# VHH binders against q84jc2, part 81

Target 1, 232 residues: q84jc2
Amino acid sequence: MSKMRNLVEEKFLEFYESWVIQLELYLHQLLIAHNNNTMSETELRHLISKLTTHHKAYYTAKWAAIREDVLAFFGSVWLNPLENACSWLTGWKPSMVFRMVDRLRKSRVVLVEAQVKKLEELRVKTKFDEQKIEREMERYQVAMADRKMVELARLGCHVGGESVMVVEAAVRGLSMGLEKMVKAADCVRLKTLKGILDILTPPQCVEFLAAAATFQVQLRRWGNRRHYVTHS
Short names: E, the ipSAE of ESMFold2; O, the ipSAE of OpenDDE; V2, 0.75 times the mean of E and O plus 0.25 times the DockQ between their complexes.

## First folded at step 5 (VHH)

Design j68 (framework vhh_7z1x_3; at its last look DockQ between E and O 0.01; V2 from the best seeds 0.00; counts 0 for: pae O 11.3 > 2, grease 25.4 > 24.2, placed apart)
Fold by OpenDDE, look of step 5:
Parts: structure tokens; sequence; C-alpha cells
Structure j68 (fold): chain B 232 residues (1-232), chain A 125 residues (1-125)
């Protein structure tokens, strides 16, 4: 069966496709910067800024969209199944980026002790924030089975009229909560990203961003290869 | 089944040159970054060089930078390592290693899922 997409899904799908294309272009620039070592610090910072701006644009668009339909992001039709499987509250899990940094450290990136300490501190904070959000999310999820929702469930799927209004009201309430949680998660993502970039040197930032972008792009490609995405 | 076969090794005098080849099969070669690594007797594995899936980007360890050149021919499913100005310390078994990540333009040189059997390079007067 063809999945019916709503307007929010369609619009964001279009946006995301364009956004990913641009990300790939930036990735190319990052790789050039990483491999040539001819760019000045100023140039590297400029490149980093472009990437961060690009990510900010994503969240700007996302937050606008979730105001309209946050539920669209819990079924993200613009992502393939693999991407969705790796999603935590409609995006990447913040703690994941520390594993990326660890991987880089094991390869060629040399961090000074002060950087290592700061990263560890940030890791701890990030983990704490994640757990807090998870607890709150659990509360919302459990609340779905409250008395009112159970009563609504008894009405059946084909009941119209006033019952529909009640269901809609309930969904709105849930959506408001979910929106809050998604925004909270996104804030942790952004803070974590900012934190890492503040700790790393510009060359290290470029390497990190290249790794992150590569991972994102490859995940999408891998997922598409395994699971052909059909939107209709 | 993934196979990597290294060739081109041998005995060479100090200051000499060798060109190693690695022929790949059993996977889509041009989807993966490739690496050269080596292991000297009694030593651990040492990463030498990497090349992106497209061949557009390369990286080298400091120990071989300026002397070794990595390249690839995707049409032939072959990876190359041109080794110049060889030194006794370059004596080792050389392996080509497939990067784990699919369609990787960025590579770490530390995450490999397949290796060849290796080819012996001996640098001696």
Amino acid sequence: as target 1 above (232 residues)
Amino acid sequence: QVQLVETGGGLVQPGGSLRLSCTASGFTFDDYAMNWVRQAPGKGLEWLSAISSSGSYTSYADSVKGRFTISRDNAKNTLYLQMNSLQPDDTAVYFCAKEFDLWSEYYTGSDFDYWGQGTQVTVSS
C-alpha cells in the first residue's frame, strides 16, 4: 500500500533532500581541507562556520515543521529504515559523537590532556542530559495509557462525531509534549556539538566534522542500498 | 567472497623502489576506501596509507610520506603502492586492507574488515 504523506512530510522531505545535497558539498570541502593542510586557520574557521550554519538551518526548518506536525518526525518518511533505526528522539543521539571522537583519537588525532579532560566532562554532562530526556519521554509514553486514552481506545477506529473531537484533543495534547521533548533533545545535540567544536582545534574540528558528515551520508547511502525507499 | 591479493613484493637494495599491487574481488571495489598496512617482524601492525573510494583523496603516515604513493584503478579493481627510497626499516609484510565504511571518502585507517595474505618486502644490502 502506498503511504499517504501529509503536507508537512512532503515539504520536509523536499527540504531534507536539498539539505543533504548541500551537506555532501560541504563534506567535499572538508575533505579537501583535511587532506591538503594548506588552508589557514581563518579559512578553516570559515569552513567550520559554514557547516555549523548549515546544521542550524536544519533545526530551524525542523522546529518550524514540528510546530505543525511533530508526529511526522516520529515516522520520518524522508529517512530510510536504517536511518530511522539509528535515530534517538527524531535525530542523532548526542553521546554518539563522543564515540566518533574516540575513534579519531585511536587513529591520527592527538588530543592534549586538557582537551581529553574537557571532552570527558562534556561526555558526562551529555549523558546526564540524555538520561533526563529519556526519563521524561518515558513518562509521556506511559501516559499514553492513561484512563482517558484507554477510554478513547474503546470507542473504536470508526467512531465519528464528538468522539473524534475528543481523540483529536488528546492527540494535540500528546503532540505538545512530544514537541517539547524533541526540542529538548535537539538542544542537547546542539550544545554537545558546540561543546566539542569549542574543545577541538580548527584542524581537529574539520576532521571531526568530516567524519560526522561522512557517517551521515554513508548511513543514508547504506540504508538506501539495503532498503529501497519508496514514498508512494 | 571478498578476496584481496597482494603482489609485487621482493628483495631490494636500500634506495631502491618497488610497486605493490592489490587485486580485489568479491565486493564493489569502488565503493570502499582502501589502505596499505605493514607488519615488521616482532612489531605491531602499522598503517601506511589510505585512498578514498573515488581515489580523490589520499593520506600517508609520517614514516612513508614523500616516499610512498598510493593509487587505485577502479576499473581494474586494483590498489597500488609505489615505494621509493626504500630503507631497511621498511622490511615487512605489506597488506592491503579494505575500509569497513561504505562509500567512504573520509577514512580513519583503523577500521578494516578484510585483509590480504600480504606480500613480503625485504630491503637489504
Scores: ipSAE 0.006, ipTM 0.260, lowest interface PAE 11.3, mean pLDDT 87
Fold by ESMFold2, look of step 5:
Structure j68 (fold): chain B 232 residues (1-232), chain A 125 residues (1-125)
Amino acid sequence: as target 1 above (232 residues)
Amino acid sequence: QVQLVETGGGLVQPGGSLRLSCTASGFTFDDYAMNWVRQAPGKGLEWLSAISSSGSYTSYADSVKGRFTISRDNAKNTLYLQMNSLQPDDTAVYFCAKEFDLWSEYYTGSDFDYWGQGTQVTVSS
């Protein structure tokens, strides 16, 4: 029975590994585009479109997997400390991306005043959307505690159809609500990405996408090696 | 203008097979996940299967795993559902549904923004 949840996790991890391999290939192309000043704007926009499509494809697969078992995306904190540190509703916190923008802005990218203003407006909107989701998550923390109490009551009960049906309905209701919250968070992530790419110029987008891909590839490598301190 | 048109329904004997098709137009088909949903007489909607935008990931409800296969042909803008080992309980109207546009809109609590009119599947001797 526990095989069903392991199966969804394993299936999605196979997809994710393939997806990251393709992301690494796109990263190579982004780095070539960054270092090759002779690429046309049309060529840059085509590469940016490929990255955008690749990110969208990730979420279409994630949502298909969530439909079978949303809990598969809430991993154990004992296996990967980065999962615990980045445990904001099955992914990275949307506003975290602005730290990357800020780093690029100080080192390499010169933004005009209009871009800076638009990015700050987007940052505020992203944080507002995050706060709404965090309030909903707090309510679900209470509901998850209630699910645990329902499970404990079931363990103490004699076998009965009514008791089993009530517990199953409660668990199902929590999973459906959690699925909607994960989807809301994913939507904020994609809207933030779109907003940043709409504000930046094509060369700036290439640099941003390269930084984002580098970070995501590094997160997988760190997670697979458990901890830098342990291996170095 | 978004259109989803289901075909391939009909009357079939228990144990038989049908292949449903859904032809899509009015949007970039390969940017979106697609789904099959059904509604049996006197019952609510039941999600059956989803397929990712590229077709590289598929998922199924427990009620149809092993019997139904979702697929897509992005060159033809067509979604498919191969239905094997049909049982009387599979009698329903079958709909294809387009995932809402994550890129353009905020999530409003609904997973789908467009549905077909559905195709009737009846399993009886």
Scores: ipSAE 0.616, ipTM 0.860, lowest interface PAE 1.7, mean pLDDT 79
ESMFold2 (binder alone), look of step 5: mean pLDDT 80; pTM 0.807

Design k50 (framework vhh_8fcz_2; at its last look DockQ between E and O 0.76; V2 from the best seeds 0.00; counts 0 for: pae E 9.9 > 2, SAP .68 > .668)
Fold by OpenDDE, look of step 5:
Structure k50 (fold): chain B 232 residues (1-232), chain A 126 residues (1-126)
Amino acid sequence: as target 1 above (232 residues)
Amino acid sequence: QVQLVESGGGLVQPGGSLRLSCAASGFTFSDYAMNWVRQPPGKGLEWVSGISGSGGSTTYADSVEGRFTIIRDNDKKMVYLQMTSLKTEDTAVYYCAKFPYSELWEYITSGSFDYEGQGTQVTVSS
C-alpha cells in the first residue's frame, strides 16, 4: 500500500521531479560544454548562471514548502532511501563538495596555488559552520524532551478535543526550531557553492557543476534501482 | 547497437524553416534524454536543444530559443527539431545525441563526446 502523502509532500514531489528532469538537461549542457573547447568565457559564464539559477529555484521552492511543513523534509518522500541516507539536514552536506573538487584535481583539473589556498580556507570555514549547526541540532534534539514533547508523548494516539491544541503547540515549536536549522544548513550550502564557484575558473566551474549534477543524478538512479520509487 | 540516424537537412534561405528527424535504435529510448547538437564550419560542437526522456521538459540554447522546437515520439523512437526563422549562423551539421545516463561519470572523465549518427547538413544561405 502506498503511503498517503500530505499536500506539501505531493506538491514538492511534483516540483522535485520536474526540477530533477531539468537538472538532467542542464547536465547535458554541462557535459557538452566540457567537451567544447571553443566555447567563450561568456558562454560558459552564462551556463554557470543558468545552473546557479536552477539551484536557487530549488531553495526558493523548498523554503516556501518548509514554511508550511518542515517535517515533510525530514521524511522526504520524493527521495529514495539511498538519497535520504546521504542527506544532512534535508540536503547535501556542504563539505561533500570539497571531495568532488579533490576528485577533479586528481583527474584533470589543475588549480593554481592561490586557488588551493582559497579552497582550503573555504573548507575550514565550511567545516566550522557545519559543526556549529550540528551542535545546535544536538541541543535541539536534547531539548525535544521538554514539557510540550512529553505532553505530546502522553497523549499518544488519544488526541482529541482540548488535547489537539497542546499537540499543535508542541508541533509548532518543534517545527520552528527545525525550520531554523534547515535554513541555516541551506545557507551554508549556498555560501559554500558560491565560494567554490568564485574560486574556480569558468571551465573549472563547468566541470565541477557537471560532476555535482552527475553525482546527484546517479545517486538517485542507484537508489531507485535498489528501491523502486514511484513518482507522479 | 546504438544507432542514431539524422535526416531532414538541406539548403534553405534565411527566414526559412526545416524539420530535422532522428531515428533511434538499440537502446531503451524513453530512458534517455535526447539532444540536438551542431557543428558549424570551422567551429566546435555546439549544443542546440535537449528533451527529457518523457518529453515533459525541454531546453534550448539562447541562440535558438523561440525559433527551434524539440519534440520526441517515444513510440516511434524519434526525435525532431523544428527550426524556424533560420539564420545564416544556423548553418552546421546537426547531430542527434543520446545522453548516456548510465555512463555519465565515464563521459565526464573521458572528455569525449561521441555521437553515433552521421549528422545532417543544414545550410542557410541567400
Scores: ipSAE 0.022, ipTM 0.501, lowest interface PAE 3.5, mean pLDDT 85
Fold by ESMFold2-Fast, scan of step 7:
Structure k50 (fold): chain B 232 residues (1-232), chain A 126 residues (1-126)
Amino acid sequence: as target 1 above (232 residues)
Amino acid sequence: QVQLVESGGGLVQPGGSLRLSCAASGFTFSDYAMNWVRQPPGKGLEWVSGISGSGGSTTYADSVEGRFTIIRDNDKKMVYLQMTSLKTEDTAVYYCAKFPYSELWEYITSGSFDYEGQGTQVTVSS
């Protein structure tokens, strides 16, 4: 199975590098669109659809990869250490995107009261869904520390091939549970993204997506520079 | 000291072709994605095409997809826009652009762009 893990990591690294490069190109298109007041609603919606499709492509590839090796997504080789440190269940924390929404209050496009109300309702729902997943993760960690799992780990350390099969079955069970939890977290991410885009006008969607993509691209660029000690 | 110098524009008839060039200096060219943007008479800036730093990925506005090709030569620090099947709607001043990452957030919050190049004029007319 170690060969399969290496192949999954290598394939997803190649995919992710291309995906981020394409995200940067879409970001540049969003920035130009944000500064163009002559674009029609149809043109803006088409651009928003391109970004939405791009994010869906990421989750399609991710879910295929986690089916093969979910553990590759906990400490991913295609992410730098800063990106890994900022991850919540293998990706962005859904409630954090509302910080991008807060930036719209300082933009050329302002939120009306009805939008503010709907966004706050969505924020509360998103936070509730996050906390539910965090409780499920805690229960999973407690189950891993139970006496039976500790006994299986002890057995696996000191005996030959038969104990290896028992440990492998336990690891497969862990991986299946983590896969389910990661998919649940990704569903909250997608529902939160869709919810925000459904509430915002097309110009506000462009600004929001540009802010989100800027944060993602900048975080990667900062982490790749390895300049942690530049502050005295 | 970042400089981008566009050239290759001119007057062409509908259905014609032009190749635009952009010479870059003052930065590590291969580390930045490059873009072509245009400003038609009486309109705002429109994004046309983008190419990644390595040249391995390209993207195009729907209005030019299949008609325009963006390419780069990192050794010569050049980016090109090959335009075919030109339409009257393609008439614009064309600029090449890069976005420094340190300034991306400011572009979002201020809604402004600065281009140092003068651009190159493309006129499609009979």
Scores: ipSAE 0.195, ipTM 0.658, lowest interface PAE 5.8, mean pLDDT 82
Fold by ESMFold2, look of step 5:
Structure k50 (fold): chain B 232 residues (1-232), chain A 126 residues (1-126)
Amino acid sequence: as target 1 above (232 residues)
Amino acid sequence: QVQLVESGGGLVQPGGSLRLSCAASGFTFSDYAMNWVRQPPGKGLEWVSGISGSGGSTTYADSVEGRFTIIRDNDKKMVYLQMTSLKTEDTAVYYCAKFPYSELWEYITSGSFDYEGQGTQVTVSS
């Protein structure tokens, strides 16, 4: 018998491999736009729209898949170990993208004072929303542990079908809670992305999207090279 | 030493066809996405098309979609651009490009663009 994946994992692996390859091709378009002094604002907006649509397509596919099996997204088979290690609730951590904006600002992106103020306000709001999700996750984990302790104590009196039903209920409860938390985290990700793109000018958006795509593609390449060298 | 050599350009009438070729050397070809970019007379570089390292995914500028096809042959280290239904607006020097993956900030700040060939001239005349 060969190594196996469940149906959700197989389908999302195929989707994700194609999605990342397409992201790489969009990255090449972003880099050309970055170097092209004659590219119109309309052309830049069209390219930005392609990238935002591509990101929205990811979440559309993801939300369909987590409805079927949210646990597939914790330690995902379509990500290498480096990519999985960088995940926060199944994706990039919203507050970390502001490090990317800060790095671009120090290097080459010049921001007007009004933009800097708006970005700082967004950073604070993003961090607040992120911490709220972390707090909700902690409360959920505590509540689930308390329910499990009570249910396991009851199992000390009964063995058999009751223990299977209790385990099944706990797994379903965990999965429902995880699905809610993942969707909440994804909503913060999308709000943060939209907020940044609304504050930046079209050329600045191209810079940001290029940096973000480069980081994601490089994580995949670097993680795959290390894994390949060790041979599995 | 990375080298990209373009060929196959020429003079052609509107509605005509050409096939451009790019011979690549000096890098692990199949690991990198390849692109065609063009420079129309008196203008900056314009991205035309890209193809993934495996050849499994392609993308095109709106102005050429449906008319141009990008193809790669990883065994021969070749990229091709099959152009059909050519228009006068397609007149340009065409370059193939391997995009370097440097550190995020280094590449973004340097603005480097990795094409090293002479390009190949495509002229569509009426």
Scores: ipSAE 0.007, ipTM 0.365, lowest interface PAE 9.9, mean pLDDT 78
ESMFold2 (binder alone), look of step 5: mean pLDDT 85; pTM 0.869

Design k51 (framework vhh_8fcz_2; at its last look DockQ between E and O 0.01; V2 from the best seeds 0.00; counts 0 for: pae E 13.8 > 2, SAP .672 > .668, placed apart)
Fold by ESMFold2, look of step 5:
Structure k51 (fold): chain B 232 residues (1-232), chain A 126 residues (1-126)
Amino acid sequence: as target 1 above (232 residues)
Amino acid sequence: QVQLVESGGGLVQPGGSLRLSCAASGFTFSDYAMYWVRQPPGKGLEWVSGISGSGGSTTYADSVEGRFTIIRDNDKKMVYLQMTSLKTEDTAVYYCAKFPYSRLWEYITSGSFDYEGQGTQVTVSS
């Protein structure tokens, strides 16, 4: 079925497509750096800085867009259905990134005891911050079920515009609350990413960033594949 | 597969008490706020009460405040509605509902809740 598109969705779709193309180019550089141990630490730090800047640019653009239409980020037109289905509050779930770190430890990345301790502390802090956001979300859900808000929404649906101005105000109020929660979740994502990169050495950061970018690219490729039902 | 099974309804006189139960399965129960909604005879659905996933926050419709208490048991995956001082106006089919995170917008525009149960009849008559 057709979707509504507005200026926010059109602008962010164009931004995101370019952003993903650039991410794929950085992934190529990360894979070269990962597979070739001849890059200097300075070169690795420059590559890591480029990836960090690239991720910050995504959030800068996102936060400008959610000020205008936060709901565009719930079921986004620039993502395929698999990418949308994997979202927790409009993005990756911060605590799940540690499963990627754990997988790297099992395969290639050797961490010293001090790094392991700091990563565990960060994992606990990240989960605590996630739980705080989830509690605020459930409080918001209960408040939204308040009789007055439900009745206003029901009247708006039934009368087809008699209370259009009231419905519009309720939608704007919800959007402001959702924007606040999405930004809080994004701040946890950024703090978790920065925390991991601060704990890891530059070669380890390259391995982590390569794994993260690979996962994101694979989600996009798998979600874009067609699945055909066969008749026989 | 989400399943909500309501029970505990019946016939009572005004001033009486009843306790409704809702058994939930097919989802991570403690992650969701739960609600009671009701449908009086010949009328649309109306919201009655809600409780947060943790059980730390409750809300009530004005018409039932002080008379009804919503309770949840996350270990048993149960939601209850303790009703006291029942009035003839409380006569309705009562449904248990959950509130999905991904449907905030649809909730606002539809005025409905995500529910699957058959409901339980409460009749208050003299």
Scores: ipSAE 0.000, ipTM 0.277, lowest interface PAE 13.8, mean pLDDT 76
Fold by OpenDDE, look of step 5:
Structure k51 (fold): chain B 232 residues (1-232), chain A 126 residues (1-126)
Amino acid sequence: as target 1 above (232 residues)
Amino acid sequence: QVQLVESGGGLVQPGGSLRLSCAASGFTFSDYAMYWVRQPPGKGLEWVSGISGSGGSTTYADSVEGRFTIIRDNDKKMVYLQMTSLKTEDTAVYYCAKFPYSRLWEYITSGSFDYEGQGTQVTVSS
């Protein structure tokens, strides 16, 4: 791509590319574990822990980056258009993972009644949290047409001199709100993921994580093929 | 057609070292992550190690971490597994495989590992 990128975009691009590659390597392990019925629960739990740690590393990096430039994540130059199209507030939509669980249930994963109830409870909570964030986002988006933003619009796309300060102040205000929302969304993602993993047995967790990782990898590949992106 | 040929296995005493090799052909080698798996006698397939297409990222099973090293040569289309401090529990048939991009969903739903190579026997015994 010949698009001009800022430093945050460049750094995170590099990080993400590496992160995805590592995810693929973990996916190998998950797939093998899935097919290996002789692995102990301890071993499975360790594998699950590695994956969760890997995901935590992503959010650690993300949160560091969004402190510098949250707007970079609303363009997400490290993602292809397909990935971006499937993104909700700069990441995967939390409620989506329940669809994955449902798919697994329809295939070979057998959940006990207690698990089903807990999953449904978690689903409801997750949906509620998503809606809350969406309402807040909507409110914020509507409020963007505030005095500062109107002034920014009046100044046009090309500003200089004393107007730069006004523009920067406006952008900072916007960014602060966006950062808050992105973090909130990420918290819901992490809580949802943790919740699911707490409900599922270790073998079920492995299947779930394998499915999730597979989806992520495939989405990226499909998007890259379609748009001739050089990433992975 | 994808071909993977493993070599380098043998009999070694505990504490010894071996270097496994895998020759790849029939695909764009650098586009695929490669990994080693092993099947101990009477046990299921066990994941051992993986390396990214570029070779810049590696991962290992806990049981081999610190003892095994995976490397690749994209010019030669080779992947290697340097094994050190070998233990009796490392005894297995070792297989090399590429990441199954096109068969991921099939792989998840399948109960079997589809590898292209014949494997190489590693036996660690005193």
Scores: ipSAE 0.202, ipTM 0.663, lowest interface PAE 2.4, mean pLDDT 86
ESMFold2 (binder alone), look of step 5: mean pLDDT 80; pTM 0.829

Design k52 (framework vhh_6qgx_2; at its last look DockQ between E and O 0.01; V2 from the best seeds 0.00; counts 0 for: pae E 17.6 > 2, grease 25.7 > 24.2, SAP .703 > .668, placed apart)
Fold by OpenDDE, look of step 5:
Structure k52 (fold): chain B 232 residues (1-232), chain A 125 residues (1-125)
Amino acid sequence: as target 1 above (232 residues)
Amino acid sequence: QVQLVESGGGLVQAGGSLRLSCAASGFTFSDYYMAWFRRAPGKEREFVAAITSSGYSTFYTDSVKGRFTISRDHAKNTVSLQMNSLRPEDTAVYYCAAWSPDYRLFIDSSGYDYWGQGTRVTVSA
């Protein structure tokens, strides 16, 4: 049986499809900017601003959606299995982007010592923040196996009665906790992204954003080929 | 052979309307996202609007939101752009583009599978 989608899933799926389309178009612009050294700094900054605004729009939509149903994001139907498998608390792992920065360093991008130092500091901070969130998430996950879980198990056997109300309340409580965790994770993502962009020059930002967008788009493409395309 | 053929361009006064159409052939139309781009004189090609393969979702650049509407007809293999309240700054050559959501690895910065030759839209003050 096909999984039934709820209203939140349907709406966000629609949003995400459009959002990804725009991301790919921005990626195209980023790549053009990267390959064409004729763009002015002002133009580059404008492009960077467009991308950052686009990402902000995603989180705005996400946060609105998770208020309604955070659980939808733990089984994101708008993502393919590969994308889901690579997700950390419903999104990209913040510390992962430093691998992209490292890649820049191995390319034609030259970072000055001051930038390298700042990036390292940010890396450490980001990792620390991730760990804090992970510990808190673990606490929630362990707490799920308490009395509330027992009630959920009972619901699996019997539908109806006072127990249903208890289970609903428990699920709501859990969802609130999860929402908090997801928001916290998103904050780390946004802070990390902002931090990197503040350290890099406009040309470097464009290259970084291009790399990030490429990774996201390619991950989606790889996943789609693997799971939705029939192979001969 | 794959073809995207735009039509509907022309001269229109500010505040007027045009409807662009793009006829697609040579590929499975229903498997592709469709988009409109435009290139103004002295400017780079820019995104205008896109529509998913199913037609369920659409996306617009901010400057055309509320004025332009993209739609597609699977029976006719066409994508359309209804342009209302046209402005002089909308003057450009408009291009139809197709992109397959059945993602293939791409190296090229174009990222789009197919392009039309374009149709010229001129909006006079």
Scores: ipSAE 0.018, ipTM 0.307, lowest interface PAE 7.6, mean pLDDT 86
Fold by ESMFold2, look of step 5:
Structure k52 (fold): chain B 232 residues (1-232), chain A 125 residues (1-125)
Amino acid sequence: as target 1 above (232 residues)
Amino acid sequence: QVQLVESGGGLVQAGGSLRLSCAASGFTFSDYYMAWFRRAPGKEREFVAAITSSGYSTFYTDSVKGRFTISRDHAKNTVSLQMNSLRPEDTAVYYCAAWSPDYRLFIDSSGYDYWGQGTRVTVSA
């Protein structure tokens, strides 16, 4: 049976559907730029700026929604099961993007030695930041379990309003901790994206953005097809 | 012979500043990532800061972020750590380390190729 949607989920579902459609339109422009040797560097930079702004708009909307209900972003109703299964702290795992860069090096993008060195340095920084977040999440989960168990044991002695207030405080504490971790992960995602685009030339940025958009759109299309077949 | 020689340690009052330097010789400095670690009395050696071979990226442990700045000078084969707004908790022996980028993580001290012998920093209350 379908899950009842709350207000945060309804609003973000509408936003996300529109956001992906616009991403598909930008993908079309990226593919034209990829296949068309007559675009000026100014036109390429403008297209790259549009994609950058589009990704920033996603996080702006996400951070507003997370403040209202971070738990909605774990097992999101606006993502299909394949998209949700690929998620790390409510989004793509930052270090995984370098597998896409590596694949592009093999087939589409020719990098000079200086770019390769800078990309490896960024990969190391990204992995460092990921590991810091993972360690902090582990410490948070341990602290939360200990505090929650004490609060729940105390609830065994109470009936009524006191129990509701303790549950509400525990949920608020969990939500605030998760919000912090999700925003930290999103900051790593944005820094990694910006870092890659700063290292690559404008034509290389178009290749990278086209590959990234293609993967995201195809993940949604393939996941939706699999979901449809599974429920038939 | 590979050498990393730290200097610039000393005694400083809380709120003060120190600049540590590490002179490198015996290897191709521009191919190595450089880092600072510290060992406080009674504690394990911990990561403080690192800088990539090109100097493009820097990394800091959270307790020093915004107060410490790592930099490198390829002409002089030196890496430096500018330490501002020092606190008594920063009291430690500070070590310079070098690591060639490969599969190892720079935050794990066991992965570093070369180490200096350390310079003592004491921050008085």
Scores: ipSAE 0.000, ipTM 0.202, lowest interface PAE 17.6, mean pLDDT 78
ESMFold2 (binder alone), look of step 5: mean pLDDT 84; pTM 0.859

